# VH-VL binders against RecQ-mediated genome instability protein 1 (rmi1): the designs that were tried, part 11

Target 1, 235 residues: RecQ-mediated genome instability protein 1 (rmi1), of Schizosaccharomyces pombe (q10160)
Amino acid sequence: MNQTTTLSTELTELGVRVQNRWLQSLLDYLAKKHSTGANTTPQLVMQYLVASDIRESTTSEGAAPYIVSEQHNVRIENTMLLQIVRVREIGISIVNQLEYLNDLEELKKLKGQKVIRLVHDESGDEEQNDDDGLTEAQDAVQKGSELKKMCRLILEDSNGQRFWGLERKPIKGIQLSTKLGTKLLVKNVLVRRGVLMLDPNNTTILGGSIEEWDKDYFPKRLIEELKGELSKTKA
Short names: E, the ipSAE of ESMFold2; O, the ipSAE of ESMFold2 at other seeds; V2, 0.75 times the mean of E and O plus 0.25 times the DockQ between their complexes.

## First folded at step 3 (VH-VL)

Design a15 (from r7m with heavy chain W33R; framework fv_mosunetuzumab)
Fold by ESMFold2-Fast, scan of step 3:
Structure a15 (fold): chain C 235 residues (1-235), chain A 123 residues (1-123), chain B 112 residues (1-112)
Amino acid sequence: as target 1 above (235 residues)
Amino acid sequence: EVQLVQSGAEVKKPGASVKVSCKASGYTFTSYRIHWVRQAPGQGLEWIGWINPYSGDTKYNEKFKGRATLTADTSTSTAYLELSSLRSEDTAVYYCARHDFYEGYSYGLFDYWGQGTLVTVSS
Amino acid sequence: DIVMTQSPDSLAVSLGERATINCKSSQSVLYSSNNKDYLAWYQQKPGQPPKLLIYWASTRESGVPDRFSGSGSGTDFTLTISSLQAEDVAVYYCQQYYSTPTFGQGTKVEIK
């Protein structure tokens, strides 16, 4: 009892408002499995929280104060805890994204066969170095970097409300490979036409994931989703 | 400390329905999924489905979809399995089991089990 | 869904001897992102529910004796009892939890 109150207070200072039921269950679990329960720190609780579904682990005090999708030119000054349902790159064509993702999937298959991908980054043609015609996707895979220009997110709060988030400025840690269920703290955010306008000053990435959502998602299921979206836009 | 206590044995005729209960104690009922698993005499274990007592969400094995209904009453910390249109092949011990998900969300790792409820379907 | 197949169906081992049970999944239960195998082993004695022994292919559940060990990865898994004791007479089941849960058919372990 005393320990759960102290932990809840300290977690609130970190921007997270946990349900007492969830916290007590976690402490019981830790006591049984790790023989530590009584010596639990806020940091250890956070490790489990970022792997949780915030609809079950946190209170509605961290949720959006109204239905965000119906708002325009409204600022939400309160800190919200949100989890990522989907990430889309809207600054790069779906065709180029699919090329990148298919290349990543092939690399994953080669790694499973214990085959090293041999990358040839030298040119035997010294006269036309700037004619080296790698697509943006091929160049990113070759350099081990992610394709990133501007992501649009589907976000969910502790009450299960879903709404859009849009990167107005690049946020480190937000990209196509960002795990589903990753937790964000968002504060002083402007809402335009139901979309949260995200930037590094109003968004903090806590990390984590929801394994049930993320398992086998990147890149296999994302590829399938993008192919479906591409098919609709071709009509 | 954690206990799952199930209702007593049932004998039913083909075509009837049966409702089995599973009373949880010693933990926060809404923090864990409850799964239902059956075992026919001399056979292996077969997963029926799960319920999330917090949300009321359910997931069913396709084999039981339309015949099994999972519910939970949070005021009594009790989960229920109702199986309709019973056949002789439904004769089995039915178990409730708790889903341990803190080490990573898995679809069904069972750390605590009820004692089982024998359901016999005969004419 | 994922089919789990155990071998042998039954095994007779002398007290103090090594018992080995195999389990094969029709699809890999290794999740590459966290490098974990979603594979568990259960012990079931007559008239009792199954009891969790091992999860993540090789992690012993709290209170389980160290003579029980799990090994393997991907599609092929093994439960080993290094020195069979009288109380180990039971049916053993493997289970995958990578997707919707499925179990092997069971292996009955008895004393020779």
Scores: ipSAE 0.544, ipTM 0.756, lowest interface PAE 2.6, mean pLDDT 86

Design a19 (from r7m with heavy chain N52R; framework fv_mosunetuzumab; at its last look DockQ between E and O 0.03; V2 from the best seeds 0.00; counts 0 for: pae O 15.5 > 2, placed apart)
Fold by ESMFold2, look of step 4:
Structure a19 (fold): chain C 235 residues (1-235), chain A 123 residues (1-123), chain B 112 residues (1-112)
Amino acid sequence: as target 1 above (235 residues)
Amino acid sequence: EVQLVQSGAEVKKPGASVKVSCKASGYTFTSYWIHWVRQAPGQGLEWIGWIRPYSGDTKYNEKFKGRATLTADTSTSTAYLELSSLRSEDTAVYYCARHDFYEGYSYGLFDYWGQGTLVTVSS
Amino acid sequence: DIVMTQSPDSLAVSLGERATINCKSSQSVLYSSNNKDYLAWYQQKPGQPPKLLIYWASTRESGVPDRFSGSGSGTDFTLTISSLQAEDVAVYYCQQYYSTPTFGQGTKVEIK
C-alpha cells in the first residue's frame, strides 16, 4: 500500500496522474516477471506508462477541463497529459511530402541491397561502388530529417476527447515520423478557435507510443493516408 | 492467487444460444484484458476475441463476428461470452484467458486460463 | 490472418533426452521498432487448460523450468526441452500475438 501511494505522489510531481489500479497491476507484473517489486522507481513506471493508452493508465485530472472545440481565447493553466493520434505537416505541400516519404522508402531498399552485396563482396575482388550509393541515400535521409515547417496534431486526453494542436513554433521531436501515441505534457496553453496553440515552452515530449496505432505506420501507411488527402484537394 | 472460474458445462440444440461466465479473483479485474479461446474435442486452439473490462471495448475474430458477444460486469468481476446460432461444429471447450496489456498491447498473451466450459451442441 | 505451422505433429522422446519442436509463421512476427518477436509457446497437459511457457520467442515465463528454451526470429522458431521428464508429456502450441492471435496446430510429445 505505501509503495503505490509513494510512487503515485512521485509521478504526480513528474506531471502524470496515474490510475492506482493500473499502477498496482504494473507492480504485480514487475514482481512476477522481474522479481523487482520493491525496487520500482518512478522512472521505471514512466517507461511502461509512455507505452500505455492513457485512457486506461491515467486519471481525468490530467485531461482537458472542458470541450476544447467549443473554446476560443481561453488558457488552460493546468498540466495536461495527452497522446498524439496523428501528425500532419501543413507548411509543406502534400506532393513534396509524398516525394520525401517515397525517397525514404527507396533509401530503405538501398540499405537492404547493401547488406546483400556485402555477402557477395566476400567472394569477389572487382571494384564496386555500393558504398557510394548508401552515402547518397544517407544524404537523402539527413535532408529528409530537415523537411519541417509546421505540424498540426490530433491529440487525445485520458477521457478520450480528441482535439487539434497546432505548432506556433517548431517543437523538436514533432515531425511526420513521430510515433503515434507519443505522450506530451502540455501546460499553460492558449486555445484559439478550438485548437491548442503549442510551442516548445508549453510542450514537453515524454516519448512512447501506442503499439496498435504505430505498428508498421511510418512511412507506408502515412503515404496511403496522404494520397487519400491529396485526392480530396483535386476536386 | 489469480483464478478464473468458469460456469458449468452446457448442452444445447442447434440454433440456440449459450452464455458462458468467467469469474475473476485474486487481481484487479479492470486492469487486464479477457480473451476467449475454444478447443474442439481432440483439436487445437482457436481465438474468439477479447474484451477490455474497464472500457467495454471488444475485438472479434472475423469468423465469430455477428454470433459472438463479449461483455464484462465490473461490479462482479465477471466476463461473459455469448455465442448464438449454435451449430454442431461449435461443440468445444471454451476458455477465458487473462492477458496483461503490458505485453503485446494490441493482442493477447495468455498467462492465466479458466478451467474451461464444455459446450455440446447436438440434437 | 497469420498462419502458424508446427512440425512435427507428434514425437516420442526417451526420458532425459532432447525434444525439439519447430514453428513457422506465414509472415514475420518481428516488430522492427522494438526488435521483439511476438511469439509464445504453451504447454497443454491432458485434461488441463494451456499453460504459458515462453514469450517474446525466448523469454521463459516465471516458474517455468530451465529445461524449456525458445529460439528463432522472424518466421522460424523452435521450442527445445533439453532433458525430457515424465511430466512434460503434453501438446505444445506456438502462438503469435503480433496481430489477431493464431495458434499452431499443436505438437504432441510422448515418452518412448
Scores: ipSAE 0.090, ipTM 0.640, lowest interface PAE 6.7, mean pLDDT 84
Fold by ESMFold2-Fast, scan of step 3:
Structure a19 (fold): chain C 235 residues (1-235), chain A 123 residues (1-123), chain B 112 residues (1-112)
Amino acid sequence: as target 1 above (235 residues)
Amino acid sequence: EVQLVQSGAEVKKPGASVKVSCKASGYTFTSYWIHWVRQAPGQGLEWIGWIRPYSGDTKYNEKFKGRATLTADTSTSTAYLELSSLRSEDTAVYYCARHDFYEGYSYGLFDYWGQGTLVTVSS
Amino acid sequence: DIVMTQSPDSLAVSLGERATINCKSSQSVLYSSNNKDYLAWYQQKPGQPPKLLIYWASTRESGVPDRFSGSGSGTDFTLTISSLQAEDVAVYYCQQYYSTPTFGQGTKVEIK
């Protein structure tokens, strides 16, 4: 009946189940900071939600059911809210990924800028014709694009349960530069041997991040983690 | 108005424990994080750790792990720092400070501070 | 940890004159994603807690006089007091909040 109940209901219809205590805390905060009284919208709440840790901000109703590695084929019909813990490109060798990331670092030194702009707009993005003779990594760096074949994710739900997600088909907004803590809505997803089979039809990118997780991650810490993984595979 | 009011001065012997309180008022206690920072006489500021009153989650400076314990009581809007195995080097003014985590100040920007609690460790 | 180093350790300035305090970080505190410097300045008077003056390297906290200004980016930062007043006698600390918080050693500002 009150504003918290109304907002909670509207967010639930979008697949997001917020904790009443978290929502009330946010509304009290916003009332003091913005002085706008009762003008809080679901859109404004979502702005803060996608920057939050869903283990604190959302209820277990949006959490994933128990997933076991022995499950051949099971479908999770309900909508789950998940946050990205890690992104890995598994369709491209670690050696080629390191070449790409190192070339990107060298380009940044030449420009004197540290801002990375590897964003692919879903509307009207067309590749320009370029000359051959470059590796895939070199071509991507020159175009300001990133390498993308197939990403594997570590995802986390509101209960802190972690599990694998695999891009079965390319999803706009999922790539090596995707910020840690980015929020996804996943519905009617097929699970094969404990892995969520993601595609554009069952996955919606809400965006956001957790700054504490993402700082210094791309590309510096990602390079460090990939070198570690490469060392272990070179046994 | 926003206030953080700390407990009074303490005098402890080496090896004892001390528990300092920080009572918040004038804002929603669970909408902000609380950090603890100390300052030895004539010296600079040293971060001890933070607590998220909403969840009870904590993070500690490595130097204080195992000796410091941060807690919060949401029913009384009070944060606590307990420091055990006290040494003379722990003599300092201990401050609680508020962090507005909603605005993305990452690890801690301190807009309001408590008045400080002097803890003296002497034999 | 990011190490913060201030210079000078102490500074004596005449009333109405300009005071300049420098702060250097061992690593950049600029977050490329939002292009913000995670650097703050605090003022501490004897017997009082620190008071926030500047955040995001150059943004003045509400109620802080115009004579205080912050500048710099990445690893090199400056706090300037354009016309020192008697009430500005204090120790000034820089602080990074890019990672687990660390402070400079402080700069004591005194009147000549």
Scores: ipSAE 0.626, ipTM 0.798, lowest interface PAE 1.8, mean pLDDT 86
Fold by ESMFold2 at other seeds, look of step 4:
Structure a19 (fold): chain C 235 residues (1-235), chain A 123 residues (1-123), chain B 112 residues (1-112)
Amino acid sequence: as target 1 above (235 residues)
Amino acid sequence: EVQLVQSGAEVKKPGASVKVSCKASGYTFTSYWIHWVRQAPGQGLEWIGWIRPYSGDTKYNEKFKGRATLTADTSTSTAYLELSSLRSEDTAVYYCARHDFYEGYSYGLFDYWGQGTLVTVSS
Amino acid sequence: DIVMTQSPDSLAVSLGERATINCKSSQSVLYSSNNKDYLAWYQQKPGQPPKLLIYWASTRESGVPDRFSGSGSGTDFTLTISSLQAEDVAVYYCQQYYSTPTFGQGTKVEIK
């Protein structure tokens, strides 16, 4: 069996349908870099694949089988390889998200100094409750955690079709800081009103990014985008 | 303004090959598929295949299997159809057409067409 | 492949009168999940490429006059020109995009 066919078969078992021309180009590159391409494993190919744009690196066999945005109550049983175009928190107000992002930037300037929080409420209680009156944003910053309730994603398949995915249950690794171009395997997913219903049972995060999309995105460009969205809401 | 501008008319003998170009402008070339459709004189439209310019992935009508080759050059925003082993019945106007995948969310709705390229096959 | 069959092959209609073109697919192009028929109509005037008129069986493309309308579902479709104008002399094609695109053989419309 030749190396390209063997690697392609192994990658397909993982749910990834690699484009032959892309794989051959990678193998040629790796042969020069390592002095032998015979040591190339599916795991090594995956490292390069998750850093790629799947519109170039994968075939339409891993794409959505139809126009997702116009479907209701269907199940896509096959495994799709998707990349994240955008992440939005929809369970927390944009104002609170902006507060969170700005507070994170201020904490980074403090170079690891302990955070100082204005947390006291005006209650007449004899003991103060440090978490009493905290916004979700303030609490997340204080705890060093991600601000997360429920994300909506813009997803893209190898054909360039974009559609929405909604977290029905929290998926670890999906948050405002998730890199743009992060690769997902989505399997046996229910489509409701044109939206993929995502949960930890049907979604596997492969990681990666698309450098051109993600460079300088979090938090600077995200803040700008959220400000723009807030302005449209008020208008 | 979206435009698809095709190369000029060709006259070929049976058994030869032809390569028709389709230069796109006014939109992001790699975001849309390009289909090729032909029309024999006085006859209807016949689909040849599609190409995804971003990836180079293609699909062909079985009638043209082994004779048609679709390519795209993203640096020049140009799609190509090459048809080999030409026969007299390949005499037709060849069109490129843009697949409106993002707008309208369709898998083969053609919103913009090239002006057509007449290929004449005769001895 | 889904075979598209139009009738009639040609049609002569008096100026200002109604023209009706039929299109039949060999299998349904209705996607029941979204209740949309993946059926389009194109107009082709002599020496010109085709122009999109109707998609989803009945939705007019922007800039297409109100006299053009589409109807039907599943396997049987019609294009109606309610008041034929001189500029409507053309060949009309139906096309399915439920799967790999296929076209009807065309219907030539002329002024009687």
Scores: ipSAE 0.000, ipTM 0.423, lowest interface PAE 15.5, mean pLDDT 82
ESMFold2 (binder alone), look of step 4: mean pLDDT 92; pTM 0.931

Design a4 (from r7m with heavy chain F101Y; framework fv_mosunetuzumab; at its last look DockQ between E and O 0.67; V2 from the best seeds 0.00; counts 0 for: pae E 8.1 > 2)
Fold by ESMFold2, look of step 4:
Structure a4 (fold): chain C 235 residues (1-235), chain A 123 residues (1-123), chain B 112 residues (1-112)
Amino acid sequence: as target 1 above (235 residues)
Amino acid sequence: EVQLVQSGAEVKKPGASVKVSCKASGYTFTSYWIHWVRQAPGQGLEWIGWINPYSGDTKYNEKFKGRATLTADTSTSTAYLELSSLRSEDTAVYYCARHDYYEGYSYGLFDYWGQGTLVTVSS
Amino acid sequence: DIVMTQSPDSLAVSLGERATINCKSSQSVLYSSNNKDYLAWYQQKPGQPPKLLIYWASTRESGVPDRFSGSGSGTDFTLTISSLQAEDVAVYYCQQYYSTPTFGQGTKVEIK
């Protein structure tokens, strides 16, 4: 049994239906880079695959079996490999999300100035009362946590079909900062009114991104997109 | 052993078209993107576009969109640049260059170059 | 498009001495998610195609002599030739590959 067939079988056991030509091209590349490709593992292949566009790297066997937007009360039992196109927080107002993102950018700037501030702030800032008066955005930034309640996703399968996914129960790793192109395995998912109903039991985060989509996106381009959405909501 | 061998020099009149070939050898053709870059006499380098030989996808510098066409023939491991509506300003050496598809070297790091094809546009 | 500006346009250096070429981009080419600068340096000798010297701002391509080094981050980058050899007479280009590829105008290095 050749290396490509063995790896493809092992990747299928992980829920990933890799394109044969993509895998062969990757193996040739790895042989040049590492001087030996004989030690290529499914885990190493997955590292490259999660950084890829699944429209090129995977087969339609992992795609949605029909037009998702046209379905209601249908369960997709098989495992789908999907990539995240967009993440939106829908349980928190856009205004509060913008405050969070702006505060996060200011915190990064202040962290870079921390040494200077500590020299100047020899008086007791330690008595700051942080129990009162903080917004959800301020509290999340101060604690270093994500601003999170309920996300709606735009998802894409290997055929390029895009559809919505709604978080019915919080999934750790799905938040505003989740990288665009992050790969998900979704199994036994209920489709309601054309939307995948996601939860931790049916969704596994593989990670990764699509560089072209993700660079310069969080938080600057997300802020621009949310401002545009807010102007339409205010109209 | 990686080689990109380009077609020979061309002399064209304004308004004509030219098609430059780039034959790849010594590697898996579909594992790498092919970019086209030109250099006018005594001038710097200007990016034209890329093609992914695996998918056939292309992207063009907006300056050349509508005039440049990139294609690839996987059966011969050959990439092509066709440039139409030629002007005297298109006189340049045209290079094909290879780009690593898998390491996330964003769309434009060129590890191997063809020898160049001089295209002269004159009346 | 990200504009790449090199300085100087031409540089004359004695054999065995240090040559320094600067490159500035109109916006950052640092991708914060992977902390890499998408900046390359090429050497083009007369009558030859460009040759890749440095990528990721500071990583030497295989086969490139260790007298070539790159440094800098974000928008400001430097190529240094620590001990210029006769064979180093060439035009040097910086290039960003953060987005649509663009090149600096080139710096011609000559023996003084």
Scores: ipSAE 0.026, ipTM 0.603, lowest interface PAE 8.1, mean pLDDT 85
Fold by ESMFold2-Fast, scan of step 3:
Structure a4 (fold): chain C 235 residues (1-235), chain A 123 residues (1-123), chain B 112 residues (1-112)
Amino acid sequence: as target 1 above (235 residues)
Amino acid sequence: EVQLVQSGAEVKKPGASVKVSCKASGYTFTSYWIHWVRQAPGQGLEWIGWINPYSGDTKYNEKFKGRATLTADTSTSTAYLELSSLRSEDTAVYYCARHDYYEGYSYGLFDYWGQGTLVTVSS
Amino acid sequence: DIVMTQSPDSLAVSLGERATINCKSSQSVLYSSNNKDYLAWYQQKPGQPPKLLIYWASTRESGVPDRFSGSGSGTDFTLTISSLQAEDVAVYYCQQYYSTPTFGQGTKVEIK
């Protein structure tokens, strides 16, 4: 079924240029597994695309080229599809960021303990203490998220080219806990000394993630990277 | 419907290389990853690595890095495991298994398996 | 690597009796972003490849009999066969797919 050209055209209008081979593979998969085939919408394709590696699923062919220079300020008028490689919160102390991440780990442990306890004969006064601990961990995580100030990003495009991005103004959905592989559309962006100056007017968050990147990284590897950065700062 | 059919048993000497094939049918070959898992006689299962047939990208268990090579031929819907510098402890049944990565089963959930290929390394 | 440890190594259960197999991971296999446990159970009969029984800790694969169920979360998981049948004699493996795949050492289930 040749839906590839029609869907590809519709997605291109949204700023997403898919590889034809990837789209054909997805359509074949959907037809065989879910019997969707002819009923596949651009929205369904986007659902799978935002979970993909855009180096495999998308292409820059047919897009106007752009240049990022450290010597000159420039505006990139084109729409860029980018995925997040790294997030750093540079407006909040590393100590506070580590507290937030440790609280996330603690919340994860508490959820596991409660499931095990329910299976192993739920009884005892101690249950109230676990509930109190869970509530406190949830509050701490929420407090950490609320302390968002300014994120610096490493972004990459369909060719694997990497860019620095900096929040010039807060963008809802960009924070230390934003998943690796999250997709962004960036249009008409100002570049200052090689850094994309991001704000809510030029940045659209499509969402998604690359699950393997995020699971390998958040929060264990991120904690270790931040500890390393903190150690260098204190030295 | 879905089938993974592997090549026949191999007997090799220490230091040799072996290449095992896994021919897929009944599904779109490029839409699923292929993993390789081995099992020594009477022992448990050990993951070797995966290949994405669409991109050719691979990931290896560090224990096999430098000795295992995973490839895939999309024209024949066939995945290959080549293991070099064979040792007696490489004697095992080698399985290919498919992984539906579109459903977000992270590093590998194996819904269909090949029948296995016995590789015997004798001294 | 995440280390998977099963208990017991072998289990003899009378026909129609309940069989319970435990699996422990050295690290949590719960992914907080989707609240899923990346834990599967496989059945392997002599001379055959493993067959997927359970995934996401408790979701039964299509075609798997209702007597098989999975439970647990985080680091401690259980496979239960509510009423053992003759065809259930096999080795059972837990597997995590949270990171690079690792398997438990297996539990052999035999009829008493």
Scores: ipSAE 0.629, ipTM 0.809, lowest interface PAE 1.8, mean pLDDT 86
Fold by ESMFold2 at other seeds, look of step 4:
Structure a4 (fold): chain C 235 residues (1-235), chain A 123 residues (1-123), chain B 112 residues (1-112)
Amino acid sequence: as target 1 above (235 residues)
Amino acid sequence: EVQLVQSGAEVKKPGASVKVSCKASGYTFTSYWIHWVRQAPGQGLEWIGWINPYSGDTKYNEKFKGRATLTADTSTSTAYLELSSLRSEDTAVYYCARHDYYEGYSYGLFDYWGQGTLVTVSS
Amino acid sequence: DIVMTQSPDSLAVSLGERATINCKSSQSVLYSSNNKDYLAWYQQKPGQPPKLLIYWASTRESGVPDRFSGSGSGTDFTLTISSLQAEDVAVYYCQQYYSTPTFGQGTKVEIK
């Protein structure tokens, strides 16, 4: 056919249903930036697509086939392209999450000043109060690992429908620091009580973000959002 | 080739309104945002707002307090800025500029500019 | 809004000499997810619209001579013209596009 039809077909085989308007606009852009716009590959298109808002860049054929919140015990067999609106850790207390996020920011400030103090000095003082002397948050900071047990996601499809996804088994790349707007392919997923049951077998992380959502979010706005959620549970 | 061609100079009295046009050619009009920026004589650049020609969505600099209205006509590939309740301080060259959103899908980097439209407001 | 401040307001430089223009933003314009500074430089000659020179703080736009270079990160940025030519007489603006676009006040570059 033509370049747009060929690319659209190739992207559909990858599970991505691009809008013709968006794809043509991207091809016009790439022709100006590159001397050989005719050599545009699906891989290059994907780089731009994962940085886009799928409400603009993709069609409803990759969206949820019904109102997800109204479903129970159904399986969505087709592949959906979704973007992450929010990530929440639900297996660890909000207080511990706030401690973790604050400790990470203090460590970054010290490295940014190119003055490094051993974490052991502060951890040693806090160590005295626990079994091995460290909280979950302190241990994660000391190890340089993510604070994670089980995440719940707010997901959005190309139609703008938002719904919950629950991580039934750990999915590598899903944590508090996951960029907002990260693209997921979700296939053959069970819906229970209006929630997608996610696991590594039905979820592929494509990456990306939506810059307007993600800029200045982690950890500043996340901290404020978690503080607000904590105060609501004590009202 | 991409071009943004603006309407000619305008002379207005205080309290009147003006409508500046920006005709786009050489690209798919509805696939890029159009921004408006002004420059008072001997002064720097001031952002006015943007429009997404496909959806009609707009965003405005608060300084204009609803006096600015951005529209687009997809059938003619033309964007418009209307500025009402004109004051002498609104005397400026008004530019339209295209948003290169592929270099950062967030806010505007302006890869093509119109030639500018001088609007003079004198009492 | 992010305030952009340029220095100096004007600069006179001999032909073939280096011109240096500074720009400071009131907050960081670095987007940590892609490690890019959302900062651009424009050149505006009398009677003409601005012309994009540099984006991402240091990337030259197509067709811009390599005597123009940008540097800096976060809040502090510099435009350098390594060997000033007569055609480089213009006003130069920095602009952030991290959020609602704002411009520096401009720096006029002249031949001494």
Scores: ipSAE 0.013, ipTM 0.562, lowest interface PAE 8.1, mean pLDDT 85
ESMFold2 (binder alone), look of step 4: mean pLDDT 92; pTM 0.932

